# Designs tried in a protein design chat: miniprotein binders against q6w4x9r395to579. Part 68

Target 1, 185 residues: q6w4x9r395to579
Amino acid sequence: GHCSLEGGSFVTTFDARPYRFHGTCTYILLQSPQLPEDGALMAVYDKSGVSHSETSLVAVVYLSRQDKIVISQDEVVTNNGEAKWLPYKTRNITVFRQTSTHLQMATSFGLELVVQLRPIFQAYVTVGPQFRGQTRGLCGNFNGDTTDDFTTSMGIAEGTASLFVDSWRAGNCPAALERETDPCS

## First folded at step 7 (miniprotein)

Design g2
Fold by OpenDDE base, second read of step 8:
Structure g2 (fold): chain B 185 residues (1-185), chain A 84 residues (1-84)
Amino acid sequence: as target 1 above (185 residues)
Amino acid sequence: GEVHVRIEIETGSDPWAILILRYAEWIIEESGLPGVRVEVRQEGNKLIIEITGVTEEQARELAKRIAELVEELGGRVRITIEES
């Protein structure tokens, strides 16, 4: 399964459903029992302009009982808040520079993350087949059905992305706004 | 003496709150502090973590780590430390 966060506010789920939202919160991108130690992948969005529609991805966070890894445009920060030189390696996770503009987080448990740092901060999530039907969050449920990708954290299928996205938010931040995706995207 | 720590976190989604709680509990467990007591409850849109059985120095360290986690993940936190 491949999930992408592109163009600042565009998401394509594991089931290849595209959608767009504008929010300035942290959201659960991927949660699954297949992730060890209560692991979860989260996406941090912030304002990129003055209007509410000017939002962009600014960081990706992997959190578990063993690791906390924050990948932003400028640095990779780990458990103790220290920026790390790359490659950074733990027991099951390695973060390294893939190209001059791309970082990669490789894992031993079937999760791969590629982060484009420039010119636009973007993220690409890949999960193995063992994750089928066992994923939750903004990347969807990876069951081959696009029509139920907007299932909220409470198990309710939504027709639009706004309530779906909000159901995965961190903290009491403002509600997300939804726009129709560019059909050419 | 010992202090009482109250950490209030504004909750968004239930899954997020659960993750925060699990990680916070882990932080406390990993501290290895003897006699530490933790109570967690939800009041409305707030998650409340009560910690007792710790010194002021210990309390500040624990609170700092938990607060940093919450804030890094886009949440808001209030910390109160009082003498018990």
Scores: ipSAE 0.403, ipTM 0.750, lowest interface PAE 1.3, mean pLDDT 89
Fold by ESMFold2-Fast, scan of step 7:
Structure g2 (fold): chain B 185 residues (1-185), chain A 84 residues (1-84)
Amino acid sequence: as target 1 above (185 residues)
Amino acid sequence: GEVHVRIEIETGSDPWAILILRYAEWIIEESGLPGVRVEVRQEGNKLIIEITGVTEEQARELAKRIAELVEELGGRVRITIEES
């Protein structure tokens, strides 16, 4: 399955449902029992104030009990707060420069992340077939049905993106507590 | 019969035009329609998507989804459906 975060505020789920949001917080992209050591993939969004978007993707985080790998738009890669030179390799994860503008994080457990650094910071998530029906987060549930792609952290299928996105906030962000006016009137 | 769909998208910037194109392509691919053919060209701030190999009903549904996406992204769209 493929999930993408593009143009600062646009997401396409594993079941190919596109949506957008505006937010300034860390959000859970992908959570699954298929990820080792309680792993999760997260996206960090911050203000941009540019053409058609008020927020943009600024970092992608892979967090588990052993690792906190952060890939930022400034082309800095850290693990557990320490800057790493590329290629960076652990037992199950390798981060390397795929091209002059792209970084790749390859894993042994069926998750692959490609990050575009320039001209716009963007992320592309690929998961193997073992993840089918076993994912949660902004990338959807990967069950082949787009009607429930907006399933919140409480297991409720929403018809709009705003409530869905808000349910997957991963931090106590002051801005995250603001009720977003539903644009689907 | 089959129809020809011309979708003209005007955006405020080139990055947005490219992003809208990618999402429109995914909407078309997700539709699972056999025999659909898509041609895309960019002219300044205009992105032109031409779709053939679809019925009028299929064309209207694709056009609706693409128009909703473009408007949600703050762009402007003009859709023309012609008999082919």
Scores: ipSAE 0.000, ipTM 0.095, lowest interface PAE 19.5, mean pLDDT 71

Design g20
Fold by ESMFold2-Fast, scan of step 7:
Structure g20 (fold): chain B 185 residues (1-185), chain A 90 residues (1-90)
Amino acid sequence: as target 1 above (185 residues)
Amino acid sequence: SRVLVIIISRDPELNERLAREAAEKGADVVIIVTDDEEWAILALRYVEWAGKEAELIIVDFSDPESVERAVREALERYPDIERVIVIVDP
């Protein structure tokens, strides 16, 4: 199955459900028991351009017990906080320059990531058939049914992208604009 | 062409009725702007049963700027919309 993060904040899930969101945080893109060492793929979004109503992808992160691989829009690749020259190879993961404008992260466990660096930072996630019905996060549940693609981190199927996206926040981030004027004690 | 309906109301019964009505009248996307999530989920299910897209934005109605920001954000989420209808409950 294929999941794409394109043109700022446009996402197409593994079940081909398209949506757009507004977000300035790190979000869980993909979690699955099929990922070794408690692995997860995450996406970092931030404000883009002169308009504060627009957000865009700025980095993709693969995190496990052994590795924290960050691929940034600035074309820097780090693992566990240390910059790496490409090609970079571990036992199960290889990051390399596929073309002059694209990086690829290939794995031994059925996950593949292609990152477009220029002219616009975008990401494409491919997972093997073993992931069917076993994914969680912004890329959906990969069960062949788009009606439950907005399943939150608590297991609730939502009809809205905003509640779904907010539930998959993975870092300390500012509140969404719709909530910034609602202070809580 | 795609039609977006934005419903701004604190009244759970009104929001449910307006959301259902919007979907029945051919809206492609219905966005509810409100301060209560629980009953809004029921309204969203009716929109989804009609085969339409539903969104929820939570706001503080005591802050008019918060509501206006929510509407602007809703419009930014759907730049390919041909017609926009905004329904405001007094």
Scores: ipSAE 0.000, ipTM 0.069, lowest interface PAE 23.5, mean pLDDT 74
Fold by OpenDDE base, second read of step 8:
Structure g20 (fold): chain B 185 residues (1-185), chain A 90 residues (1-90)
Amino acid sequence: as target 1 above (185 residues)
Amino acid sequence: SRVLVIIISRDPELNERLAREAAEKGADVVIIVTDDEEWAILALRYVEWAGKEAELIIVDFSDPESVERAVREALERYPDIERVIVIVDP
């Protein structure tokens, strides 16, 4: 399964459903029992301009009981708030620079993250087949059905992205704006 | 011209380092022969992301035949290899 965060405000789910939202919060991208230590992948969005529609991804966070790995748009990588030099390795996670513009977080448990630093900060999430039907968050449920990708944190399937996205906020932030548009358009 | 690097080691840190170096130095195929799958998977990622072929073989180092068989069979899977480099750290 491949999930992408592109163009500042576009998301394509594991089931290949594209949508757009504008929010300035931290959102859960991926939760799954397949992630060890109650792991979760999160995305941090912030304002990139003056209008409500000017939002962009500014960081990606992997949070577990053991680690809080943050990859920021300024290429700073931290774990539990402490800056780390690359390549950085934990028990089952490695963060390294693959190219001048790309960082990768590799894991031993079927999660891969590629972060494009320039010209636009973007993220690409890949999960193994063991994650099928067992994912939650902005990346969807990876069950091959796009019609139920907008399932909220409470298990309710929404028809639009706004309530879906808002349900996956990790904090108290303003409501997100939505527009269902193909990120490739 | 096509180079295969086979790393045989129980040391996960060494495996990662050698795999990364191999990929960076132009190996076309990197094979890690070890006894710990979890740690070795991380090493493979360096190779794969570099656009190189990567393979992991789990063996029992207490059984020399296990290691030998693994290497032999691996070599058979890459008949187009012109140069083989074997790094052993038992």
Scores: ipSAE 0.019, ipTM 0.312, lowest interface PAE 6.7, mean pLDDT 90

Design g21
Fold by OpenDDE base, second read of step 8:
Structure g21 (fold): chain B 185 residues (1-185), chain A 90 residues (1-90)
Amino acid sequence: as target 1 above (185 residues)
Amino acid sequence: SRVLVIIISRDPELNERLAREAAEKGADVVIIVTDSDPWAILALRYVEWAGKEAELIIVDFSDPESVERAVREALERYPDIERVIVIVDP
């Protein structure tokens, strides 16, 4: 399964459903029992301009009981707040420079992350077949059915992306704004 | 005896540390009062993992009434709290 965060506000789920939102919060991209130590992949969005529609991905975070790995737009990689030199390896996670503009986080548990640093900060999430039907978050449920990708954190299928996205935030963040996208976008 | 810890700070790193410590030291509820910062949400995960209640409140520090209102309303939401600890980092 492949999930992409592109263009600052575009998401394509594991089931290839595209949608767009504008938000300035941290959202759960991927949560699954297949991730060890209560792991979750998260996306941090922030303002990139003065208007509400000027939002962008500014960091990707893998958070577990053991690690808090942050890949930010300024190319700094941290774990539990400490800056790390690349390549960096933990017990089951390796972060390294793939190209001059791309970083990669490889894992031993079937999760791969590629982050494009320039010219636009973008992220690409890949999960193994063992994750089928066992994922939740903004990347969807990876079950081959696009119609139920907008399942909220409470297990309710929503018809709009905004309510879906908002369900995967925590705390008192502003509500996300929704706009439909063309599959070719 | 239920304990509520309220952390009022603009420093996300400090908030995370204090929230974690509060949870570890037996706080039943941890509330972070800060300004608009998407990073602040991550601090609550440690509290939640400890099985404690966590809440993030966004305020405007340029408006003292905003902060005071946030604290007041928070206290009203937890009437069963017997002890309140407020940590302020101006």
Scores: ipSAE 0.091, ipTM 0.539, lowest interface PAE 3.2, mean pLDDT 91
Fold by ESMFold2-Fast, scan of step 7:
Structure g21 (fold): chain B 185 residues (1-185), chain A 90 residues (1-90)
Amino acid sequence: as target 1 above (185 residues)
Amino acid sequence: SRVLVIIISRDPELNERLAREAAEKGADVVIIVTDSDPWAILALRYVEWAGKEAELIIVDFSDPESVERAVREALERYPDIERVIVIVDP
């Protein structure tokens, strides 16, 4: 399955359901029992450097009991707070520069992440078939049915993206607004 | 029988592990922390996914009275609890 974070504020789930949100927080993108050492993938959103979005993706985080790998839009990669030169390798994870504008995080457990650095910071998540029906978070539940892709952290299927997104906040920050009030509009 | 586990620890990874174990044993969970960190939120989401109630209370650990107030607050929110287990990180 493929999940994408594009254009600053757009998300397409593993079941191909598109949605948009405007939030300034860290959000749980993917949780699964298939991820080792209680691993989770998270996305950090902040006020936008992109002209058509209030907020945009600024970093992607892979967190487990062993690692806290942060890949930021400034092309800095850290693990457990320490900057790493690429390629960076652990037993199960390798982070490397795929092209002049793309970094890749490859893993041994069926998760792959590609981040586009320029012209807009974007992320692409690929998971193997073992993750089918075993995912939760902003990327959806990967069960082949798009009608329940807005399943909140409490297991409730919502009709709107705002309640769904707010349920997956992973930081002490305000809830995302359903309707944006942009002083520049 | 409704069981509540209250976890008091400055260690985010320990908080997540203990919360998962408590939920797997059928308990509702309250985590008392110094900050809202990603580990604490992952723990809350796991407990909720397991069908149990989860809550986070943020306190200043350098103030023992704030910790005591948080424990009382947690007990007030779960008045129908039959058993309470408090885990304090040594």
Scores: ipSAE 0.000, ipTM 0.169, lowest interface PAE 19.3, mean pLDDT 76

Design g22
Fold by OpenDDE base, second read of step 8:
Structure g22 (fold): chain B 185 residues (1-185), chain A 91 residues (1-91)
Amino acid sequence: as target 1 above (185 residues)
Amino acid sequence: GSEELFERAKELIDRAIEAARRGDFEEAKRLLDEAFKLIEEAARRGLDEKLIEALREAAKLVREGIEAGNPEWIILAKRYLEWVYEIVKKR
């Protein structure tokens, strides 16, 4: 399964459903019993401009009982608040520079993360087949059905991305917004 | 009908994407303008809201990509368009 966070505010789920949202919070991208030590992958969004529609991904965070790894736009990798030199290796996770513009987080448990640092901060999440039907969060449920990807943290299928995304907030943040469309555009 | 408008809009967006990829931003803009008109007409005629939104977003992404000089957005627009096509195919 491949989930992508691109263009600042666009997400493509594991089931290949694309959607857009504008939020300035930390959101759960991926939770799964397949992640050890209650691991979760999260995305941090912030304002990139003055309007509500100017939001962008600024960091990706992997958090478990054992590890906290933050990859940010500033090419800073931190664990528990400490800046780390690359390559950084823990028991099950290795973070290293893949290319001049890309970092990679490799794991022993079937999660891979590639982060494009420049020119646009983007993230690409790959999970193994063992994750099928066992994922939740903004990346969806990886069951081959796009129609139920907007399942909230409470297990309710939503019709709009905003409500879906809001349900996966990891903190007290403003509500996510769907971009308004201009019928005269 | 609304379905025909949908198809036409989709085609225009696709053509706009290709024009943009070639660097012909003027043509892309013209195509997008026409696409937006068709999208809104389709909406008025009762086309499925999900399809309308997807097409609208795709078109907007192309436009924004052109304005921002961001080719990645054009790629995203293409992805959206492809997804829309998939939805239609399944109906």
Scores: ipSAE 0.063, ipTM 0.504, lowest interface PAE 2.7, mean pLDDT 87
Fold by ESMFold2-Fast, scan of step 7:
Order: sequence, then structure tokens, then C-alpha cells
Structure g22 (fold): chain B 185 residues (1-185), chain A 91 residues (1-91)
Amino acid sequence: as target 1 above (185 residues)
Amino acid sequence: GSEELFERAKELIDRAIEAARRGDFEEAKRLLDEAFKLIEEAARRGLDEKLIEALREAAKLVREGIEAGNPEWIILAKRYLEWVYEIVKKR
């Protein structure tokens, strides 16, 4: 199954449902019992472009009990806060330069990440068949039905992307939903 | 009716995508301006809100892709429009 983060703020889920959002936070992209050591793939979105204030992908993070691998748009790769020279290898993960414009993170557990660095920062997630029906996060639930791809962190299927995206925030960032609606009554 | 306006706006966006993909950005911008006018007219005639949203986002993405010189946003615009069309297209 393939999930993509493209064009700054576009996501296409594993079930091929595309959507756009306006949040600026770290979001859970993929969480699954198939990921070892409580692993999760996360996406960091921030304002990009000098004066546009548009939402854009600025980093992708793989977090587990052992590793915090960060790949950022400035082409820096860190693990647990330390900059790493490529190719970088752990027991189960290898990060390497696939082309002059692309980095790849290959794993032994059925997850692959390809990051395009130029001309625009983008990410492509591939998961093996063992992940089918066992994913949560911005990439959807990978069950072959796009009607429930906006399943929130509380297990509710939503009709709109904003509630779905807000539910997958990884931290106390301002919520996209609160910016789009009046938060106070 | 509004369905006719939807089809015309979609055709203009598809033609804008084609023009942009071949590097004809002047023609793409002209087609997008015409599409935006039809989208607003379709909204006034009560076209489904999801289809209106899809048309607006697709047209905006093609324009942004042209301004950034990024054909990937143009491809995303097409995929987004096709997906929303399939959801709303009960028949």
C-alpha cells in the first residue's frame, strides 16, 4: 500500500483518498501494531514560502522506543538528536541517498519511506501487506474502503478532513479546526 | 443546470492541467480564470458543496503549481478532482 505527502499539504491515503489540510503541527502519519518498539511515522507541517503562510511538509519523523529519526527539508538527517552521515544503518533501518534529490529509509519490518528533497519536499510511504487493516493516522486505515479513511484517533469516521487531521496532532500545537472556526462560545 | 456548469468547469480545469503539463502556462492561466467564473456560477445555482470545493481546490492547485513551476501539484489537483467526482457521482 502507498501513501503520499505531496504539494506541500496534500495527502493521498493507502486507500487512495486524497485530501488537503491547513494545520501546522506534528501529526501521526502511520501508527500500527506491525511497527516494532511502539513505532510511529510522523509528519511535521509548518508555514512555508517567504510571504505565503501556506502549510507545507517540513520534516518526517520515525519514532520508536529506540530511535527518533528525523529527515528535514534542509537535508539534515538526525537520530536521537545527533546528525548522521549517509548511509546510516541501524539493526532494522537504513537511511541512504537514492538519487541526488531523494533519500530513502528502508526497514526490515515492511515500511519504506522515500523523501523528495527538491524541487519541493515530499514523502512517499510504502507498507507491506501485513499492514492491511492495521494502520491508523493521516495515511488512513488501509482496509480497501475510502469512506472511512477519515477515522479519527477516537475511532470515529468523519466526513471532513479538518476534524480527522486535528485528531492526529502529536502535541499541544494550535489545532487547525480551532483556526477555521470560532473556538470560544 | 448546475451539473452542466460542473462539467464545463471540470473540462476547463482538465484543459488547464494539460496546457500546464506541456509548459503553456499562459493558456493554463486563461483556462483557470474561466473555470473560476464557472465555479462561482455553479455555486450560485446550488451545485453540491463537495463538488464546488473540489473544483475550487483543483483550480487553485493548478494555479499554484504553475506559479511554483511544480507539475506535481497539477497531478495532485487532477487526482483530488477525480476522487471527489467519484464520491458524489452516485450515478
Scores: ipSAE 0.000, ipTM 0.220, lowest interface PAE 14.4, mean pLDDT 71

Design g23
Fold by OpenDDE base, second read of step 8:
Structure g23 (fold): chain B 185 residues (1-185), chain A 91 residues (1-91)
Amino acid sequence: as target 1 above (185 residues)
Amino acid sequence: GSEELFERAKELIDRAIEAARRGDFEEAKRLLDEAFKLIEEAARRGLDEKLIEALRRAAELVRDGIEAGNPEWIILAKRYLEWVYEIVKKR
C-alpha cells in the first residue's frame, strides 16, 4: 500500500483515493496493530500563508512507546526531542539520507517512509501486505475499497474529507476547512 | 462552452504529463502552453473559479516539474488532475 502527502495538502490513500484538506494540526496518518509498541505515523501541518487555504505539511512524526522520530522540512531529525545525525538507527528503525533531497525511514516491520525535503516537503508512506485491512488514519484502511477510506477514528464513514480528517487530529487544533468537492478552497 | 474548454485543457495537461514522463519536454511545453490558453479562455467564459484554479495549478506543477527536473511534481499534477476530474463527475 502506498499513501502520499503531496503539494502541501493533498493526500492519496493506500487505496488510491485522492483528497485535499486544509488544516493546521497534527493528524494520525497511520495506526495499525502491525506497528509495534503502539506505533503511529503522524503528519504535522501548518500555515504556509495568510489564507486558510495556504497550509502545508511541515513534518512527519513516527511515535511509539520506544521511539519518537520527527522529520521536518528543516532537515532536522529528532528522536525523543534530540537532534540526531544521519544515518540514525534504532532497534527497528533506520533513518538515512536517500538522495540530496530525500530522507528515508526504513523499518523492520513493514513500514517505509520517504520524505522529500525540497523543493516541496512531501511524504510517501509504504506498508507491506500484512497491513491490508488493518490500517487507520488519513491514509485510509487499505482494504481495496475507496468508498470507505473516510472512516473516522470512531469507525464512522464520512462523505467529506474535512470531517474525516478532523477525527484524526492528534491535538486540540482548529477544524479542517477543506471539503472533498472543493480542491481549491 | 466553458465546460468543453475545461475538458480540453485537462486533456492537454494529461498529454503534457505523459510527454514529460517520456522525456519529451519540448512536446510537454507546447501542450502546456496550449492548455494555459484554454484555461484562460475558460475563465473568460465563466467557468467555475475553483476549477480554473485547479487546472492552472496542475499545469503549473507540470511546468515547474519540468523546469526543476523534478518528476515528483509531475506525478503530483497527475494525481491532482484525477481528483479534479472526480469532482467534475460528481457535479
Scores: ipSAE 0.009, ipTM 0.242, lowest interface PAE 8.9, mean pLDDT 86
Fold by ESMFold2-Fast, scan of step 7:
Structure g23 (fold): chain B 185 residues (1-185), chain A 91 residues (1-91)
Amino acid sequence: as target 1 above (185 residues)
Amino acid sequence: GSEELFERAKELIDRAIEAARRGDFEEAKRLLDEAFKLIEEAARRGLDEKLIEALRRAAELVRDGIEAGNPEWIILAKRYLEWVYEIVKKR
């Protein structure tokens, strides 16, 4: 399955449900018992430098018991707080420059991340079939049914993106703003 | 029974995470201490070893996160609790 984070704050879930939100926080993008060592993928959003009202993706984080790999829009890759030269390889994860504008994180456990660095920081998440029905977070539950893609961290299906996104906050941040006239939220 | 101890331990860990998130580390540590005691009681009463391991690991991640001042470890603990829920549902 495929999940994308594009255009600053647009998300398309593994079941192909698109939505947009406003918020400046670290969010749980993907969690699953299929990830080793209590691993999870997180997305960091902050205010856009060109617009005071817009938020944009600024970093993607893979966190486990052994690793905290951060890929940021300034093209710095760190693990456990230390900058790494590419290609960077651990036992199960390799981070390398795929093109002049793209980095890739490949894993042995069925997760792949591609980040576009320029002109706009964007992320693309691919998971293998073993993840079907076993994912949670902003990328949805990967069960083939889009009606429950907005399942919160408490297991409640929501009709709007705002409450769904807020339930996956990873820090003490303000709630996401929701536009009254947005038909996709 | 051991299932009641499991539910109580999970609730204590959830409450500890919430206390830590609002900066109440004293309350979080108190709740974690109670959770660890219930986990050991549940283990003695025959609760499934995988459920015990999952609860223990969740509690340890919260404890370590509080001690290190690292909120990301608290997030990992919440993921572990959700995994425990999925195991329980399957049974």
Scores: ipSAE 0.000, ipTM 0.239, lowest interface PAE 14.9, mean pLDDT 75

Design g24
Fold by ESMFold2-Fast, scan of step 7:
Formats: C-alpha cells, sequence, structure tokens
Structure g24 (fold): chain B 185 residues (1-185), chain A 91 residues (1-91)
C-alpha cells in the first residue's frame, strides 16, 4: 500500500482517502507490530515560514529501540542526533540519494520511504502486503475501507480529520526545546 | 477477575507514561514496578497470553524510554498499548 504526504499539508492514506490538516507537531504516521524493534514512522510539521495559518512537512523520523533516523527538509540525515554521510547503512535500513532531489530509506522489513527534498519537501510511504489491516497513524489502517481511515489512537472511527490528526500527536509542541538550554538557569 | 487486573496494569502504565513525560522518572519506575507485579498476577490468574504480552511490551517501551531519556519512546508506548489492546480484542 501507498501513503503520501504532499503539498506541505495534504495526506493520502493507504486506503486512498485524501485529507488536509494544519498542525505544528510531531505526528505518528505509521505504527504496526510488523515493524521490528518497536519501530514507528513519524512526521514533523511546522509553520511554512511565510503564512502562520499554513503548515508544512519539515522532517520524517523513523524511531526504533536502536535508531532515531531523521531526514529533514534541509537534506540533513541524522541517526540518534549525529549527522550521517550518505549512503548510510544499518543492519536493516539503508538511506541513500535516489536522485538529485530524492532520498530513499529502504528496509528489510517491508517499509520503504522516499522523500522529495526540492522544490517542496514531500514523503511517500510504501508498505508490503503483510501490513494490511495492521497499521495505525496518519496513513490510516490499510483495511480496504476508507470510512474508518480516521481511526484515532483510542480506536474510535471519526467522520472528520480534526480529532483523528490530534489523536496522533507524538510529543509536546514546540519541539525546539531539544536544541536550547535556558540561559537564565 | 483477570480482566480487572489487565485494566489496573494498563492504568499504571498510563500513569508511568505521564510521570516520565513530566520528567518524574522515580515515580515512573515505581509505577512500572507495580504494573509488572499486576501483570504477573494476571498471568497467574489465567489472563489471555496476548494481553499479557501486550502489557509486558508496553511496560518495556516505557522502561526503554526512561533509560534512553527519549520522551518520544514514552508517547509511543502509550499509543502501542492502546493499539495492541484493540487489535487483540478484535481477534
Amino acid sequence: as target 1 above (185 residues)
Amino acid sequence: GSEELFERAKELIDRAIEAARRGDFEEAKRLLDEAFKLIEEAARRGLDEKLIEALREAARYVEDGIEAGNPEWIILAKRYLEWVYEIVKKR
């Protein structure tokens, strides 16, 4: 199945339901028992820089017990906070430059991520058939029924995107606290 | 019965996640220790093996998050527990 994050703030789920949201947080994009070492894929959204009412994708994160791989819109790839030269390889994951404008994260466990760096940062998620009916997050539940694609983290199927998106927030916003030390302390 | 122990263990894990999220790792560890005790009691009283495994895994996620100092792990633990519970119930 295929899930896309395009045009800064548009999402198309694995069951092909399109929606748009406005948010400035890290969100769980894909969670599944099919991901090894408690893996999850997350998407970071922030203000688009010009309009405060618009938000855009700024980074994609793959988090597991061993790795925190961050691919950001400025073409920086980090793992566990350390910048990495491409191609970057772990036991089950390889991050490499697919084209001059695209990076790919290939895995051994049926997940593939392609990020477009320019002209607009966008992400494309592909999962194998073993993920069918076994996914949760912004990309939906991959069960062939679009009416329950807005299943919240509490297991409730919503008719609108608002409560669905908010239920998948993964962290306190703003995330900028990770870089700053309070100079008054 | 054993389902009540499952709900109590889940509540302790949720409270551990909240404590860890606010930086209170001592309280989080205390709550996790209590959760592990309830999980073992539920196992002894015949709770479904998949529910027991889900609780142990969720508690492990919180423990790993505390040790790594990574708040995203703690949030994922809660999301994972809720999701696994729902999937197991549907089976």
Scores: ipSAE 0.000, ipTM 0.212, lowest interface PAE 13.9, mean pLDDT 74
Fold by OpenDDE base, second read of step 8:
Structure g24 (fold): chain B 185 residues (1-185), chain A 91 residues (1-91)
Amino acid sequence: as target 1 above (185 residues)
Amino acid sequence: GSEELFERAKELIDRAIEAARRGDFEEAKRLLDEAFKLIEEAARRGLDEKLIEALREAARYVEDGIEAGNPEWIILAKRYLEWVYEIVKKR
């Protein structure tokens, strides 16, 4: 399964359903029992301009009982708040520079993350087949059915992205907005 | 020169990947170790101690991958090594 966060506000789920939202919060991208130690992948969005539609992805965070790894726009990889020199390795996770513009987080448990740092901060999440039907969050449920991708944290299928996205907030923040924007902005 | 060393290392890594895919992790480890030595030597010529240390770290996680029977880790290591070499070339 492949999930992408592109253009600052666009998401494509594991089931290949595209949607957009404008929010300035931390959201759960991926939660699954297949992730060890209660691991979760999260996305941090912030304002990139004056208007409400000017939002962008600014960081990706992997958080478990043992690790907190943050990949941000400034090319800093931090674990538990500390900047680390690449490649950085934990027990089951390795973060390294893939190219001049891309970082990669590799794991031994079937999760891969590629982050494009420039010119636009974008993220690409790949999970193995063992995750099929066992994922939750903004990346969807990876069950081959696009119609139920907007399932909230409470298990309710929503028709709009905004309510779906809001249900996966990891903190207190304003409600997400669903507005049409230029993907190049 | 360093370029030749790097190219040879890449070939060894490819062979290591194939060995791992066949389940011969002992051979994979041997080949990978040799590859890393070559890359380290190439990196030393660039006089970048940080990159050398990074390579050592990469080798460690690759070893973990071999021990776990995960040839994909070796592939990832190759990607990193290629990146390191590009940096060395620019210095």
Scores: ipSAE 0.005, ipTM 0.183, lowest interface PAE 10.5, mean pLDDT 84

Design g25
Fold by ESMFold2-Fast, scan of step 7:
Structure g25 (fold): chain B 185 residues (1-185), chain A 91 residues (1-91)
Amino acid sequence: as target 1 above (185 residues)
Amino acid sequence: GSEELFERAKELIDRAIEAARRGDFEEAKRLLDEAFKLIEEAARRGLDEKLIEALRRAADLVEEGIRAGNPEWIILAKRYLEWVYEIVKKR
């Protein structure tokens, strides 16, 4: 299955359902029992420098009990807070420059990540068939039915992308809210 | 009825995408405005909220493409229209 994070704030799920959201936080993109050592793929979104109301992808994170691999829009790759030169290899994960504008994270457990660095920071997630019906997060549940792709972290199908996305927040960020009347800068 | 308005709105959004791909952002914006009027009329006639939401998202993506001057947003809007077609096909 394929999931994509494109155009800064646009997501297409494993069941090919596209949506857009406004949140500025780290969000769980993919959780699955197929990922070793409680692994999860996460996406970091921040407000665009162009507009206060725009949201853009700024980093992708793979987190497990052993590793915290961060690939940022600044073309910096870290693991457990330490900058790494490419190619970077662990036992099950290799991060390398696929093209002049793309980095790839290849794994031994059926997860592949390609990150476009330029002209726009974007991410593409590929998972093997063993992940079917066993994924949770912003990339959806990979069950072949798009009507339940907005299943929250509590297992409830929501009618709005905002509540769905908000349920997948990771870390100590405030709730993603419609920011019509935030104090002026 | 509302289903016919939905089909007309999809056609206008598709034409807007093609106009934007040619760099004709003025025409793309005009076609989007027309599509949005049809979507509003379809909503008043009780068209499925999920289909209305999908059409609105496609329109928003084209607006972002125009704003950013970026053809990749137009590609995303086209994928979204394809997804809407697949949902309609399933029914």
Scores: ipSAE 0.000, ipTM 0.137, lowest interface PAE 17.8, mean pLDDT 70

